# Ledger of designs, part 1: VHH binders against F-box protein At1g48060

All scores and structures are predictions.

Target 1, 365 residues: F-box protein At1g48060, of Arabidopsis thaliana (Mouse-ear cress) (q9lnf6)
Amino acid sequence: MKPQEEEEKNENMARKRSKSSSSLSIPLDIATDIFLRLPAKSVVRFSCVAKHWSSITTAPYFTNSFETRPNLLFFFKEADRFFVVTVPKPNRRPNESVSHTSSQILDSYQTPYPKHSCFTIKTESVHGLICFQRGTKPIVWNPTMRKFKPLRKPDKSWESLTVFLGYDPLERTHKVVAMPCDKASDECRILTLGSADQESWRTVKTNYKHHPSRGNRKNNYGPCRCINGVLYYLAEIDRHRLIGKFAFLGHSNVKNSLPMWVLEGEKKGEWSTYNFLPLSHYDRRLEFHFKLIGITNDGELIYVPNTVFKTFEVIYIDPIRKTFSLVKYEGVADKGFRQRNGLGEDKPLRGIQYSPNHVETLLSL
Unless a header shows other numbers, all headers, positions and changes below count from the first letter of the chain; Kabat numbers aren't used for antibody chains.
F, E and O stand for the ipSAE by ESMFold2-Fast, ESMFold2 and OpenDDE, each averaged over both directions (binder to target, target to binder). V2 = 0.75 x the mean of E and O + 0.25 x the DockQ between their complexes.
[cut] stands for letters that were removed.
Atom coordinates printed by the task and the answers are left out, and those that the model quotes come from them; centres of patches stay.

## First folded at step 1 (VHH)

Design E1 (framework vhh_7zox_3)
Fold by ESMFold2-Fast, scan of step 1:
Formats: structure tokens, C-alpha cells, sequence
Structure E1 (fold): chain B 365 residues (1-365), chain A 123 residues (1-123)
């Protein structure tokens, strides 16, 4: 590491010597390769500083090629402000059965949050985007680009609906799917994100009248996944039948059980159950302080605190390898975090929402 | 609005018993861990006991074997049965919705609903 004064001196000397006309600029393909290897925040910063670099970072080839490793994203509202934090998942050492580590945040910001607006109902993060619902109006959010895009209402006659977000890998486009949630229906509305010509709601008929299951998760309308362009969700045709394909994570206070349910194909409608070790196996008191919020793409269970007060710890468990990792994220919820963000020191952070598999994307909304 | 209303305190002689109650409102009581903390005159807050939504309990070493925490989810009520009381148990007892950090192995409690309930152990 160089002292700051030495760095400035060295840069000044380099600039003085570079007055000899360099008739060579960095080639476009080399610049593109460099930018694809940078963190999203660095790419965004360079795009704002140099107009010629903005032409690279906004090109379809670049935006389609740029997605980072999945991170944990969380966000919350306090008064009239919306706070967003991204933290890295641990790079676990292969032979560690138990680890307690600390990690730095990747990004943190805040924006104005309109009064009486509700962002509590949301989809999972799908290829870098999250979809909120304000009444019957979907709002697509890119956390990396810090942009929101309100969409047209899917149907003027629907008083309540469920929104899902999917990704089509062949077209490389996101699709927003809307369905009524209060009554059985055989209709859904689908909108493809992109040019204005593609952003119109299309009606699609389903084979059965059904309604999506809400489960106990207010923010997600119940569990859903998008895998290879296919949207899987839990739904009921009637009180005795479920349709769709889904994996459900649960927890219990039983010594030898953390049940995971996997729906193995729509034709069977059968759930496979798996029993894993509970949190109390690792530490007897963790069960009432932490809650399960999801599973990583690598099959690790993610637990977060029921309430975040002065520290932010996340538990990652590999149920197959039976490994445990407790990560403390520095600079989250502590005094410095609260002072920088104008937050009080006497109250926990509440209403926190989590996206366990968030990738950074430069996609323009 | 979250509210917690403590009751059941009083004056008791050493070796006596008391049962504290806490009625909760404004949240889904059955879904949250609950606890008791106390503050003796001129001292800081001390964690006494907690209970998970599933019934798993924890106790401070100073009260273990003498106190029993329980909950009645149908009544949204938390209890602390205190037996073989000692003069050093004299304190204001507060019901708390548990706000916890694992860092430093300490509990931080929030959402007290009022002045607590006074327990005095004296002859």
C-alpha cells in the first residue's frame, strides 16, 4: 500500500511525461473486456465520467454479457427514505465445518421513498431485476442501476392480482406475469420488458382455473422460481389439488428436522421431503433469533436475524456437507452506518426485505 | 402499535414466589421470541430469561433452577414464575419482544411497553 501523497506525486509525474502525444487510444474490444471484469459500481462510475465509455457499457452485447456472482441484497424503508444494501456471500473454505467470519459490504445507498407507497409485495430477484406491486400496478426495479420502471396495469377490471417475474434465456428478456389471486381463473397477462412495441400485456389461457398460493410470505405471494425460462409457482385448482413445480423450505424445533419439500413434476403432484439438521444443532439459541429466508443457487440455506439492531449477522448452512458459517457484515446497522444514513441509534431496523440470489445487471429499464 | 403490559409484581419475603404476566398486542405474538429483563436500583439492564416461538427457553445463571418462563399463545401472554426469591432479585422487570445480536453473545432488548413491574424482596 502506498501513502496517498506518494500516489498523487507518481500520478503527477506520469501525466507530465505523457505530454508526448499518444496517438493510440485503448481499442474498443480491449476496453470492453476490461469493463466486463470490473464490479458494476466501477462500470457505472466510468460510464458517468467518460461519454465514449458510456457507448461501450450501454451496448446490447455488453449489457447481455454482464452479470456478477449472486450476492445477498436487502432493503428497507425508514420514514421517507428507501435504503438498499448489497453484501457478498461467504467464499467458504472447503473443509470448514463451523466458521465465524466478518465481511465488508459491496454497496449501500438510499433514495426518496414516496409517502403511502408500498414496496412490501415483491418477486424474487430474477437476472438482476425485482418487481414490486403497487395495488394492481407492477413496478420493475434494477437495484444496480438504481432505477424504477412503472408498468401499465395488466387488467383494468382486476381488483387484486399476483405478479411473477421470469426470464427467457432464448430471447434474453424478462417477462412479467400477472394473475388474479382472490378467485380461480384460467387467464394470465404477460408483458415482455424491452422496446415500447414489446411492452404490451398479452392474454394467455391456462389449462385449468387456478389461483396462486400465498403461503405465509406476504412479500413473495408464496414461493416461486424461474428456471431456464420456466416459471414455477405453487397454486391451487381447488382445496385438494396443487399445480406447478416448486421447492419449499421450512424449519422446525425438532432435533433432526429441517424439512425441504420438492415438487417432482406436475403430473404426479407429489412432494419429496428431506430432513436436515436444525439451527439448534449448531447453537441452541439461534432458532428464535434467526429466520430462514431462502436457499442459494449452490444449495446453501440462508438465515437472517428476526430483527437487526446494532449488528448484522447472516448464517449460511450447507445441509448436505453439514457446514455452518456465521458472517458478520461490517458497517451494517452499526453506529457509523446509522450516522451516515441519518438513522436513529435506539431502534432496530424493521421491515427488512431480502433477495438471496441477486446478481448485478446493467440492463436499462 | 406494539404494546407490552407487565403485571404481577409486588413485595415478597426471601424464599417467596411471584408470577409475572405480560399481555402483548399489536403483533403476531406466537411468531416471535419473548423475554424478561430486569433493572435493579442504580444498575444497568440484566437479561433474565427468554423463550422462542417454539418453546425453547434460556435463563441467566443467577436465576437458573429458580425461575421458569412460559407463554400462552392463545392469550398473547408471557409468564415468568419466580421461586425461592432472594433480595438480589429486587428490580423492575420488563417484558420484551426479543431483539438480538449474536456478536458479543449479548442480548439487546427493545419494545418495552411502559414502566415494567416492580419486584421487591425484603423482610
Amino acid sequence: as target 1 above (365 residues)
Amino acid sequence: DVQLVESGGGLVQPGGSLRLSCVASGFTFSSYAMGWVRQAPGKGLEWVSDISSGGSTGYADSVKGRFAISRDNAKNTLYLQMNRLKPEDTAVYYCAKVEYTYSGSTYEYFDYAGQGTQVTVSS
Scores: ipSAE 0.000, ipTM 0.156, lowest interface PAE 17.6, mean pLDDT 67

Design E2 (framework vhh_8h5u_2)
Fold by ESMFold2-Fast, scan of step 1:
Structure E2 (fold): chain B 365 residues (1-365), chain A 124 residues (1-124)
Amino acid sequence: as target 1 above (365 residues)
Amino acid sequence: EVQVVESGGGLVQPGGSLRLSCAASGFTFSSDSYAMGWYRQAPGNQHERVAIISSGGSTNYPDSVKGRFTISRDNAKNTGYLQMNSLKSEDTAVYYCAAEVTYESGSYTYFDYWGQGTQVTVSS
């Protein structure tokens, strides 16, 4: 039999099967609820099975509503390949240390960006997206969809800038905000991700001239966080430091405590100062082995190893309740992990970047 | 029985040099088993790592000592070293040697073997 006749017969059988399955159709709201509870890889698999299911998973209301439970994401580049690891925060009792072996996700793919340095300046994960900088060009990344989207320069005259990523819950859109960081300015450039008509930089004036604070003298990147559609960041006005309306961890000259500034609930502009115990309170050796990388959405401090060699452990500390938990992620960084991924077995993993509170998203870039 | 022991500390003038040694006993440095690090603590200051060398020989330094300090290891002698050049008063601290191994069990991740420390004083 000719291959084309066999193909036509197979297409007709597929159509009959598809029509037969329509007799088992479930209401859109029930199907949507089911898909919203599935892991992203499962949703992607099911979207390939039937056009009706694909129409659900690509609909704007679904993509805007689909987010998994927040996880810790870390990534690194080795040669021409980009390695992405997502690990969950397991349920545990206060002051309990646990091993976790399930729900680990490792993905790897080639990146069009050969220079490691382009990944060292990044935003927090905001509704499943992360934004990098390549010089003065922002690059939006969707780890779930394995897509990078370079954006146009926000301003051709700016020699240096910082970018922030926010989410507008009213419009259900991501917004990229760019500001100059080498001089005080009252100008911002904002770009809304989405249709081509919305992906143009527009100018917004601030009420005062300022520039975002450098988080590190080398990269001009300051800490920031987007909460309920409001972007909070560190800034400076005429050499006076402005602390945004978010949790801030400061340097302390007191050996037995670290200061923390937090926003007091719904009272905008009101801050409390809390002192919390350093890692040395739990074990003096931990301060040499672990570094702070951020805060979870439920208020726990996240510490990761300074060197990731053959083990991967994460420390979670509730600074208010003063609880300590160490989580060992089995199958990460060990010999099996390295062998499966073509990584060297005798050297630490290099250039690791971390993003707490990462959720999966199916948004198209 | 299993231990690391530091030596080579002392008093030195600003701009001078010292070489610290870390001798391991009860275990061996193998090419795929241990990273070795040097750490310091000065009165009134935070703990900080000074240098790390992997089992494969790759090194890492904080900006405060980069270009002035060099970490090395001799697996045949089961000994690690920290060469400290162009010493400053800010380098005054107790220096600790640590050997890190992969833990397969246990409740805490930390360096397996820490020395007792050796005092380095940089003073005119």
Scores: ipSAE 0.000, ipTM 0.201, lowest interface PAE 15.1, mean pLDDT 68

Design E3 (framework vhh_gefurulimab)
Fold by ESMFold2-Fast, scan of step 1:
Structure E3 (fold): chain B 365 residues (1-365), chain A 123 residues (1-123)
Amino acid sequence: as target 1 above (365 residues)
Amino acid sequence: EVQLVESGGGLVKPGGSLRLSCAASGFTFSDYAAAWFRQAPGKEREFVSAITSGGSTTYADSVKGRFTISRDNAKNSLYLQMNSLRAEDTAVYYCATEIEVTYGSDTYYFDYWGQGTLVTVSS
């Protein structure tokens, strides 16, 4: 079944359930099971329309259990409106190019953050949340709930810093890590996202003085990944590229000092060459039309168009299996898409930001 | 703020020449790749030419040998010299630049665009 058809069916079923004489007369366990099987969009609608259901959808056990399959999320701003679109990664055979006829528009809404530069300096999507920064202030964003949460500055003396977002699977909480980036340091600040009692910056020291690596010549920070409560990121010490490691442990195991595992990365360029073929191997012209934006949780590289005008195509490459797949997403960026969303038809979509592995979350910010 | 302003478009007879210019401001233009794209009436936008920060160029097959892309980093300017123009070259031409490198990027992305300049090739 196509995801768009399944979503429409699920919405119709949910509407039938919500029209019952009393939604709360259904046992809570059964109601919870039903909501956990619905798309986040449907769950949010029921929380707004039927207040009696909000006791289920806002409960910590429900919000901690609710998570959709990872999708590619992209967003852009046009005038005062923020557009957020998600598309699934379809199943296909190796080296098969397919047209996918379903796409999901997550939302369109007003945002208090008018500049696209605020969104470009951002983390990966981590368990449904994205963290970006405005100067030295981190801002956590929940695209599903349409909520932005500015955080306090991690340190008053840091003129320049970088922010990483991770998830602690033991506590089921997000943690924000901030580090200075203009000089080598063994000091970082960590904040656990949650109740006000937990939202304070604490100091943690690393084993080595280092700074986050830019990973490229244009002053952007190199790759990072949060896996099972451990944050991996590129850093530099003594002119060598290394990988930093932070463990996101439960409260009882929080220490004032975190171990940092140093892995030499001077040959990282050679490893990248050995581990995957460049985009030009498949078609030399593609390297000017597509850009790498990240890696799926199952190890595929994701390339998106440099320009999105009236068509939207995504390339997925498995570097281990050496497979190439081009997916055309019908109904995205085309005339119908633009007319439904009040967008002009004569210009490309501008300032598009991408986030791989995005899942929907009902977590309150 | 980042701005791209195109100029040089106009009416030209087939076989004629035009030089398009793009003035960049609000960022260090010399650090980033830049490109020209075009969109003809009733058609989707297409790539025309790109130039890297180091000066390496590439061209769409339809314009190769007729168009020349160049940059002047001292003036923060991008140029497109169009020779032997054809009716099929009629389009709005857009200047684009990569200004911010995305995490994990191994290729160029063009996330800032000018308003475009119209080129009409007609007798």
Scores: ipSAE 0.000, ipTM 0.126, lowest interface PAE 19.7, mean pLDDT 68

Design E4 (framework vhh_7zox_3)
Fold by ESMFold2-Fast, scan of step 1:
Structure E4 (fold): chain B 365 residues (1-365), chain A 123 residues (1-123)
Amino acid sequence: as target 1 above (365 residues)
Amino acid sequence: DVQLVESGGGLVQPGGSLRLSCVASGFTFDDYAMGWVRQAPGKGLEWVSDIYSGGSTGYADSVKGRFAISRDNAKNTLYLQMNRLKPEDTAVYYCARYEVTVSDSYTEYFDYAGQGTQVTVSS
């Protein structure tokens, strides 16, 4: 060992000893286990108590291991403030309707993006992050950390584009994928979230020139999903052929079925069609008041109200077992909720956006 | 509120003809591209034909020259004229409305489908 290398090694040992002597009375492993069991809001709050708590909660091991139960996230804008609500899917028996009174998380903050239209086209929630766009500039949002990260334009010449958000389970990184949607193309731009060096757009060629589809503004769902690092989305190869690797949720005037087209395998043409009972089978009034927004990770269809006035109810349907559950979320949208949050009592909540499988994440943007 | 009601299916002999109709309601019909998709027994969904709001049409290679798609915007009705039918045309035929994701884009995918009408081609 050279004298300079010996000096650097001695400095590193002194640094380790200094950290050990200033360590918490609770062993690091036990503290980590405690924090992994807390809600994200509690973890954020406790990270302010001591520098060593913050060192645990920002470490890659912790952020990659931090797991919350998937919740329904909905958000809306009133004046210049965002209201972000997460509600759990409560345990209940088949065909049981329940009222839920706990574990709703309401967050309220000023947003730099004042227009509802910025959130009308967005990705599904992918490992706790949501991506939307302002024109041709993607913006990554962490609802848990209340952080927005605008990205550079993927391509200066694209007049319009669609954005997908995926998660790479091997690298444990989020990837933003952008493609033009004004013309058939075999080019996409990919950006890996993380260090500045990784946040540059790179070009990848697809096997075919195609048009990817954007999310439906009317039905508030996107034609894409990331599963185990593979992105599945609806696309058109030529103007007269529709292809995709996805589950399609359709509307139908059939009284005894709701058609859904599901990819049963990874090869093109391995589709199946499932017929599910429509909402009118359970109560004819529900067709006028609820819309389908997707499928939970447990395989249940999730329907949310078209308008939220003084009550907030969600319908969960198991399409295979044909079970129906209505969940009323107490303390959401009612008079007390509105008074506490400075909202008017006599008008519906407007511009509501939903994400059915949201988990909390402490990942920095 | 959106409804698509198909009719005109039935049993027909090879070489015969059928005309399918689809009556649409609950939306401004002439603002949307419309199409027909089919599902044969034991097979996946197959696109058959589409027609854009401007009248431009497309056809699957399997039906080109035999089928003709048309629309009557005054009656909110979509048609599929099927000629020289083959046993391989046996399927449930669905009327579909194409999603509008931007004001000038009509054909990314269908967001509504009808109940379907059964077409059986056998001797």
Scores: ipSAE 0.000, ipTM 0.113, lowest interface PAE 20.8, mean pLDDT 68

Design E5 (framework vhh_8cml_1)
Fold by ESMFold2-Fast, scan of step 1:
Structure E5 (fold): chain B 365 residues (1-365), chain A 124 residues (1-124)
Amino acid sequence: as target 1 above (365 residues)
Amino acid sequence: EVQLVESGGGLVQPGGSLRLSCAASGFTFSSYAMGWFRQAPGQEREFVALISGSGGSTDYSDSAKGRFTISRDNAKNTVYLQMNSLKPEDTGVYFCAAETYVEYSDTGYTYDYWGQGTQVTVSS
C-alpha cells in the first residue's frame, strides 16, 4: 500500500513525461537492436537517459553480444596517468595513402599502479580485455570501462610465470591461463573471469612437460594469439618440438623478407613457409623506422613508427596480394594533441604499447 | 642505468663544420640502431640521421644528405655526426637516441632512450 500522495505524484509525473517530446516509447527489442549498433560511449550515455535503457545495457545478453569493429588501440603511461588512443582501420584502395581524423577515441585517466606499474608485459587484446602481469599477479584491464581487476596469484610457489588471455565463445567467458616460464611443466593454472564466487585458479595437466618457448628471453617469450576460443602459443617440448598450430612472423628489421612459418601437426612438425617481398618494396622507412605489431583479421601486417614525435602513421601490408595502405592519423601526437592532454612537446611519446584488433566491451570487471 | 651523453656542439660560422659525439652506456651498444635528431627554437624535434647496429646501413633526412655523415665505433660505444657546410637553419639542440627493445613487447622496438642534447649555433 503506497501513500496516496506518492501515487498521485507518480501518475502526474508519468503524464508530464509522456507529454514531453523526449518520451517516445521504444519497444525493448528495437532499443536493444539499436544499442548493439552504437559505439560504446554512446551506449553508456544513452543508458543514463532512461532506467529501462540501463536495464538493457547491463543485461548479460547485451554485454555478451556488444563488441565494436576491431580497431588499433595504443596506450602509454606518463607520470601517474594512462593515455589510451583507439584509431580505426579505414577502408582503402590498395596502395592508397589516406588521412583520418573523425573516428579517433582518446581516453585519459589515473593509473591504479603509478609506483609499481609493469604495463609493458601484456597479452594481446581478446574480446575487449587486456591482461597485464605485475610480478606473478595478473591484472585484467577493460579500456572501455576504465576498470582494472587484480587476480590472485595462480600458484604460491611459482617465482616466474607467463600469462595468456583467451575467450571461450561457447560459454562467452574470458579465461586466464598461467604457466611457469623458467622450467618445463605439465601443469597450467586456469581462471574463468566472472563473479567473485566463480573466480578460482584450477589446475589443468598436459600430456607433456612444456613451457613457453624462450629462445632469446630478452626478445620475448614468443608470440601468442587467441582465435575462435583456441589459444595459440610457441612452446618447447622434448628438445624444441613445437605444440599446436602457430604462425610466426619475422622481425620488422629483416631486410629482404618477412618469413612466416605455419606449424601443422603436433608431433612431427609440418611447416609451410611464405615468402614476402622485401619491406623496402612497400616503404623505405620499414627497414629502420617502423616495427611490426601484429596482423589484422583480414591478414594485413600492421606497422607503426618506432618513434612517435608529432605525427602518427600506420602502414598496413597485405603480403599475399603484395599491396600496402598508409594511414596518417591527424590529431594524434601533434602539438594540439599534446596541449589538450598536458603532454610535453620536446620529446617522443615513450613506452607506447599497441593492441591490434581491439574491440570495445561493456563487460564488468 | 642507460645513459647517452652528447658532446661536440658549439658556435660556428656559416659554411663551417662540427663533429658531434654520443657516448653510450648501460646497454649492448652494437645490438641497437642509433640516431641523431635536432630541435630548433620554437620548432618540433626532427630526424637527422640513423645508423644500424652493425654500421652497415645509414639513412639521412633530405636536409642532411650530402652534408652530414653518421658513423659509429662499437668498440668505444660511441656514435658520431660529422656536419659540413653548416647553415643558420641547422641551429638547434642535437639529440642522440638509441632504438631500444620494449621488454616483453610482442613485435618490436622503439626509440625510448635519449640524451640531454648538445647545442649547435650557426651564426650569420
Scores: ipSAE 0.000, ipTM 0.145, lowest interface PAE 17.3, mean pLDDT 67

Design E6 (framework vhh_6qgx_2; at its last look DockQ between E and O 0.01; V2 from the best seeds 0.00; counts 0 for: pae E 23.0 > 2, placed apart)
Fold by ESMFold2-Fast, scan of step 5:
Formats: sequence, structure tokens, C-alpha cells
Structure E6 (fold): chain B 365 residues (1-365), chain A 122 residues (1-122)
Amino acid sequence: as target 1 above (365 residues)
Amino acid sequence: QVQLVESGGGLVQAGGSLRLSCAASGFTFSDYAMAWFRRAPGKEREFVAAISSSGSTIFYTDSVKGRFTISRDHAKNTVSLQMNSLRPEDTAVYYCAAQEYVTIEGSTYDYWGQGTRVTVSA
């Protein structure tokens, strides 16, 4: 049996049992096992049917045990609707091109936020949540649960700031970190997501005055990553120093390589620089059609099209083994995709944002 | 005036070989990736092989790996497909196609030839 067919049958069976409400009481352990095997949307639907089911799906044990494999997530807006797509990284041999036909998770819903301004700043997914900001107000988004949570301003006196999202594996909580970016500062604000008592900003003082390093765009302070509870980001204490430990991926002025600064080990604190082959090594024109968006948890660079019209292909490169793979995702951006989602066929998809390591989470915001 | 002209098709017995050629004109050949697609009777068009503009990246569909070899000649503006150990299942019309970058997705290709027929008898 195919996993989706199994899940659909389990969903139908659960619905029939819930509707009858008669002599069938399902033991908690069995119900929990069933729900952990269902797609996140099915779990959300069934949590609305009865208090017993809702008590299972909202329990910390269940929410902490709900696992999905990391996927490439992308989203875009058209009119007042969000379109959220997740596609898996398929198994393939090195230097192999493949067509992937497994069903992508596609979601579409009305967004309370304006078309462009809220989502151009931060799009990295951290343990199922994405953080962005509107001016100086952070907003946390759960794509799986279709929930947005605006947070209080970190500091009312800050005219400009940047926000980072991290995950604390010991506490199993998300933390939002805010830093001013208009001047060097030794002050940060940190908020732990959770109950109202934990959702207050607290001040943390750094040992050095610094500010997050800017990217090429004024509203981008460079890449940021959370690894095993440590937030790594580019910053300047002065022009000779970096603070934090960060793998930097990007196009360089050196035509024959991409620089990547990688921490050799958590205890060492040493930076390593890897020179990666540019896309032009594999095909002279690829760099005009694809852009780097990050690295997968498996250590592969991931490139996506500059323009998504009627097809969706992704390039995965292992920079150490120097392998190149082209993956075509069937049913993404094509005529059927557009017709099913009420999208026009004449124009490319616009304003697409990507995250290479998204997992689904049932975490309540 | 862009043209892709295929040649080299014909009738061959199972286990035999054929070499297909595609002559390109009307565009800067060395800037384009080239590919071969095929369409068997009653089936949809499928990818066979592709080669990047520089020739450094090559893709094959699984069923032809080890049997077919794609190559290109920038001086002659040609892409070739050497087909060895042919099987009856390889019977199809073979199409040459050009695109700015190497890909396996037929709908992205900008230019197409008229096709050349390959028939493999048992």
C-alpha cells in the first residue's frame, strides 16, 4: 500500500468512529499512534472533532513526537492568498538527474498581511516556524497550522532592528533574538515562545558592541543559522573581525569558486574556507537561470530557478564530493498546478521565498 | 532563422547500432545545451539524453545508460547520439532540442527539430 492511501483510509476510519460516538472507545496509545502517522492537516482536522482527540494532539508528548523529514519549502502570495509548497529531497545517485513524482504538500489560505513588505526580510524555517518582521514588530508564522503570531516590539526606542529565530533543544522552545542594526550595540532582546509568562522580551548584554553584518540589500543582514541551540550570524565588531560562527554561502568576486566559511568544530572555534566550483563549471549558463538559497541538512547546496514559470527544477550540489543533481518536481507550477489553485497561466510566479530545511510542526502559537 | 535538422535514423536489427546527428543553425550553438527526446507510437515524448553547452555535464535516462552516448562538435554545430545495443523498445521518432541550460524537462526547450525515425526489429 502507498503511504497516502493508508493515511486516507485511517482518516476515514477515524471520522466514522468519531461520528458514531457509540460503543467504540479507542485506547489513548492506539489513538496517539494513529495520529502520529497522519499528515499534519488530517491531525488538525480530527483535533476539532472531540475533546478527547484534541487533548491528544495538543499534549506536549504528541507535539514533541510529531516528526517530518526536512523538505524544501517555498511560498508566495497572489492577491490576498498564501500558497505554500513543500517538496522532498528525493533519493538519487551522484550526478543523476531525476523526475520526482511523489505528492508535494500544497496549501493555500487567505493571509492577513500585505502582498510584499512582510516577507522579504527573513524566510528561514527553524524547527517548523518562520520569523519575519513588519517594521520593528516581529511575526512568527507556522505554515503547517496556518497561524501567525505578532509579537510585541523588542524595544520601542529602536528605529531599526533585525530579528533572528533559534531553537533551544534542551528546553525544546523557540527563541526570538532582536538586535539593533543602525548603530553598534552591546544590547540584545530575547523572547521565548510559549505561555504568556514566557513571551516577554528580556535584555541580554553582549561582551562587545557590534551590529549584524548587512547583505547586499539594505533590508537583509546576511544569512543566519541555528545549530544545536547556538545562533550563528555574521557581525562586525570592527572591520577585521567576525563575531559568531557561520557557514557563509554566496557568489564571490572570484569567478572560479564560491567561498564558504565553515566552523571546523564547536570546541575549536576555527573557521574553514571551502572553495566550491561555480554553477558555470557544470553548465556555462546555469548561473543566469538559478540562484543559491542555502544548504540542506545533508550538506548539499541548493539552487532554485530565478524564474518559475511552468516547470520547477532544483539543483543539489555536494560541494565536498563535487556531485551535481538536477531534480524536476512534477505537478509544481505547471498548468494543472495553476488551474487547481486559481492561478493565471501567462506570467511567472512572483515573489517566491524559499527555505531548504522545513519540517512540519503542530506547535500552537 | 533557427533550424535543428536530425539525420541518421533508419531500420536496424536488435543488438545493432545507429548514430543520430543534429545540425544546428541560426543561433550561437556553443551557448546552448542540446538534448535528445523520443516519442514511441502511442506514448508521450520522453527524455533520452542531454549535454551542457561546454560538454562537461551529461544526463541520460536510466534505460539508455551504458548503451547511448551523447556528444557535441562546436566546429560543426552538431550534437550526436551514438546508439549501441539497440532494443525493440528503442523504436521511436527521435527529436533534437536546444535550450540555454542543461535540463531534462522538455517543455523548457526553446527549439525543436522535426525528428528522425528509428525502427528496431526483433
Scores: ipSAE 0.304, ipTM 0.746, lowest interface PAE 4.2, mean pLDDT 72
Fold by ESMFold2, look of step 2:
Structure E6 (fold): chain B 365 residues (1-365), chain A 122 residues (1-122)
Amino acid sequence: as target 1 above (365 residues)
Amino acid sequence: QVQLVESGGGLVQAGGSLRLSCAASGFTFSDYAMAWFRRAPGKEREFVAAISSSGSTIFYTDSVKGRFTISRDHAKNTVSLQMNSLRPEDTAVYYCAAQEYVTIEGSTYDYWGQGTRVTVSA
């Protein structure tokens, strides 16, 4: 080998190593910290630049550590399109008991939706996922990743069911729970998302025959909450309404009794009563134009307009601090939004659904 | 390196047709929504048409509905804009853009082409 050929070959190897070092101008652990502080939209966009950046954003440590503030999800369908808008929860201004502010939407998009899906029968958003039903077939939705995943039926013999969505913080997995709702039963089906066997349902027996209660008929998918790996839902036993509990906390590490049903009065550490001021206390006109749809994780009541035509305003009330906040969200329902999305300008938006407490998740369905 | 290269622009008489094409490279084409924007002389960039990554969702601005057709070809990694019944007000530089999701907001598109000029004479 000639000296010039060896020098050129060695220089090429040095340039390859320097190029590799230069392409990683930020140490991986610092890059990870930067990515963890970005909005999910930005993280997804950055992961398309290079494979090693994508390896950071898809790693289990990153996806399990990625946290965003909860948002309000606003969605509806028109014809064969499904419209989704994400609006931020406003930052609190602690020195004001009454506030009127404006905010921009975080994201909006359109997508085709699964055929014959009922988007009004849904779970709450749980760790960034929402579950719908198509008859007795559950459909899981990740609004952040814009993906729908139909699941197989929990049981072919069931003619009706109610689906709940929970999250096990110890396993860091979502659980889908299905219960028959046409008759009392002591059987339910549970399916763990994120495993290779995602459509395999297992049977779990309960201590009591019961069935889920819908609550208010207009709300669909009656009230439920998943808190620290425990699903709380309204149920009926012998014509009495009770609060059911179903704990997920690891298959091997159950700290609370599950599933269980208790008649709840005031108890230390479980339930509290609050004195709530009615909406009319703040403005009498608002009571006829707004409806309560839920509560934030911080304990704020959320009121949305009965109709959304040219403006979209949301009211947040902190019943403990007795504060009132009205937020006008710009970039939705107005002329510009309607023109950009091919929507009519002379009609209110119809069929709007809301999911409070939506966090962004990078989980791949 | 991500590249979007437009072609097919030129001079055409009113009522005529042109087909714009955008060749994409440097990313997984089937994961991206594609769009066309245009900038007329002395005006700001405006949305023309968009097509979702699957091709199932298509949007047009009102002034081009019924005259323009957007399509994509996953085998050739191209997006096309068939422009029929052209009018003098369609005169603009046309830009191809790519984003993971379909949107009409130009500021959200990550990748842009350099543009191809379309001139429609009366």
Scores: ipSAE 0.000, ipTM 0.101, lowest interface PAE 23.0, mean pLDDT 71
Fold by OpenDDE, look of step 2:
Structure E6 (fold): chain B 365 residues (1-365), chain A 122 residues (1-122)
Amino acid sequence: as target 1 above (365 residues)
Amino acid sequence: QVQLVESGGGLVQAGGSLRLSCAASGFTFSDYAMAWFRRAPGKEREFVAAISSSGSTIFYTDSVKGRFTISRDHAKNTVSLQMNSLRPEDTAVYYCAAQEYVTIEGSTYDYWGQGTRVTVSA
């Protein structure tokens, strides 16, 4: 039996093995659709598995289309660690005036705390990004991607500034707006994130000189809101004049009222003043233990604890329906959480900062 | 001399409508936000509505939302308040006010009219 027949069999077996594993390449459209339905964490993981998937998840089309449910994000520093926790907002129970529920966290992680960084939230979460300020330098943070992007100082001559984060729905870009706040000024600096060109600050002038408010961590979650590409913020024109182009929850010195400015008509720029009932109306015992941090997209007031010990609870109040919901989030600040994260058992979590209505974004900074 | 002159006040039945007008003179109208305030008997003056210089921003107090409409006419240097579905609680002297920028506090307004009385009968 001649040796020539064995060689042909071996070559044919070798040719059969090169049948390219037709990697069942999920069509791009199907893959995209699947990924859009996955948690951001999963998408990121999948992106690490295959280059093809990474190309999908990094594409502008995908990143722009990726939307998640608004959640409550909060973070705090312990030693040299930065803790980030995401908790879901419970669904409304329309038939219950008072509810107590328990929920689990959606996600939590820790990262090294950037050295010499003081994170002061100056802006709300805007399409998944949060802007901080360290001195005169803005820092943009993507919690989903766990990336920080320090920005250059907007103007070398500025000694004190405030920063706002906006989103342009037409251009589908984030914009950082910086203004001096130590003096009345008509100058603004605008930096567009994600631009191919060296991120530069563009100068824009306003028609008036003003002092934008920097906000107070104690009282207000960011004095600025971006609505349909427009930044609404509080500013003083002079010592006696406050520009009313803002959306915020105010603290009233008036006992038993919570004033709020609400944008009613986007096209017409119509605002209404509402006076809501304070937390004390619902439960007097909670008034001293909880603070208002913001409002959900669906119109619920968000109250968080002043100090977090063994439990983490959030209160949601619908001021119109006069409903009260207390949500206990399991897995936060409890013994298990502390043990897993190497935190002390008897120490309160300090310096917790909150970002309501936070959505996840896969945007690369 | 700066002048704000209100007109259009009067007696109206509950559910009725009035249109207040304020004529402005003596300043560059287009540079100023305009507002309406009211003072009911025995009460303090309260904010009703305001409109920015460009007209792009409008504010209302909650109690008048959906019933009152503030507008301005740059050609005529006038600001108007259309008041619909009037209630007895709307009874007050209504004042026109002006300042360069919209504020939530009446004390910050630079110019004031003399007011026009609106009485809503039950």
Scores: ipSAE 0.000, ipTM 0.279, lowest interface PAE 14.5, mean pLDDT 81
ESMFold2-Fast, scan of step 1: ipSAE 0.262; ipTM 0.712
ESMFold2 (binder alone), look of step 2: mean pLDDT 88; pTM 0.893

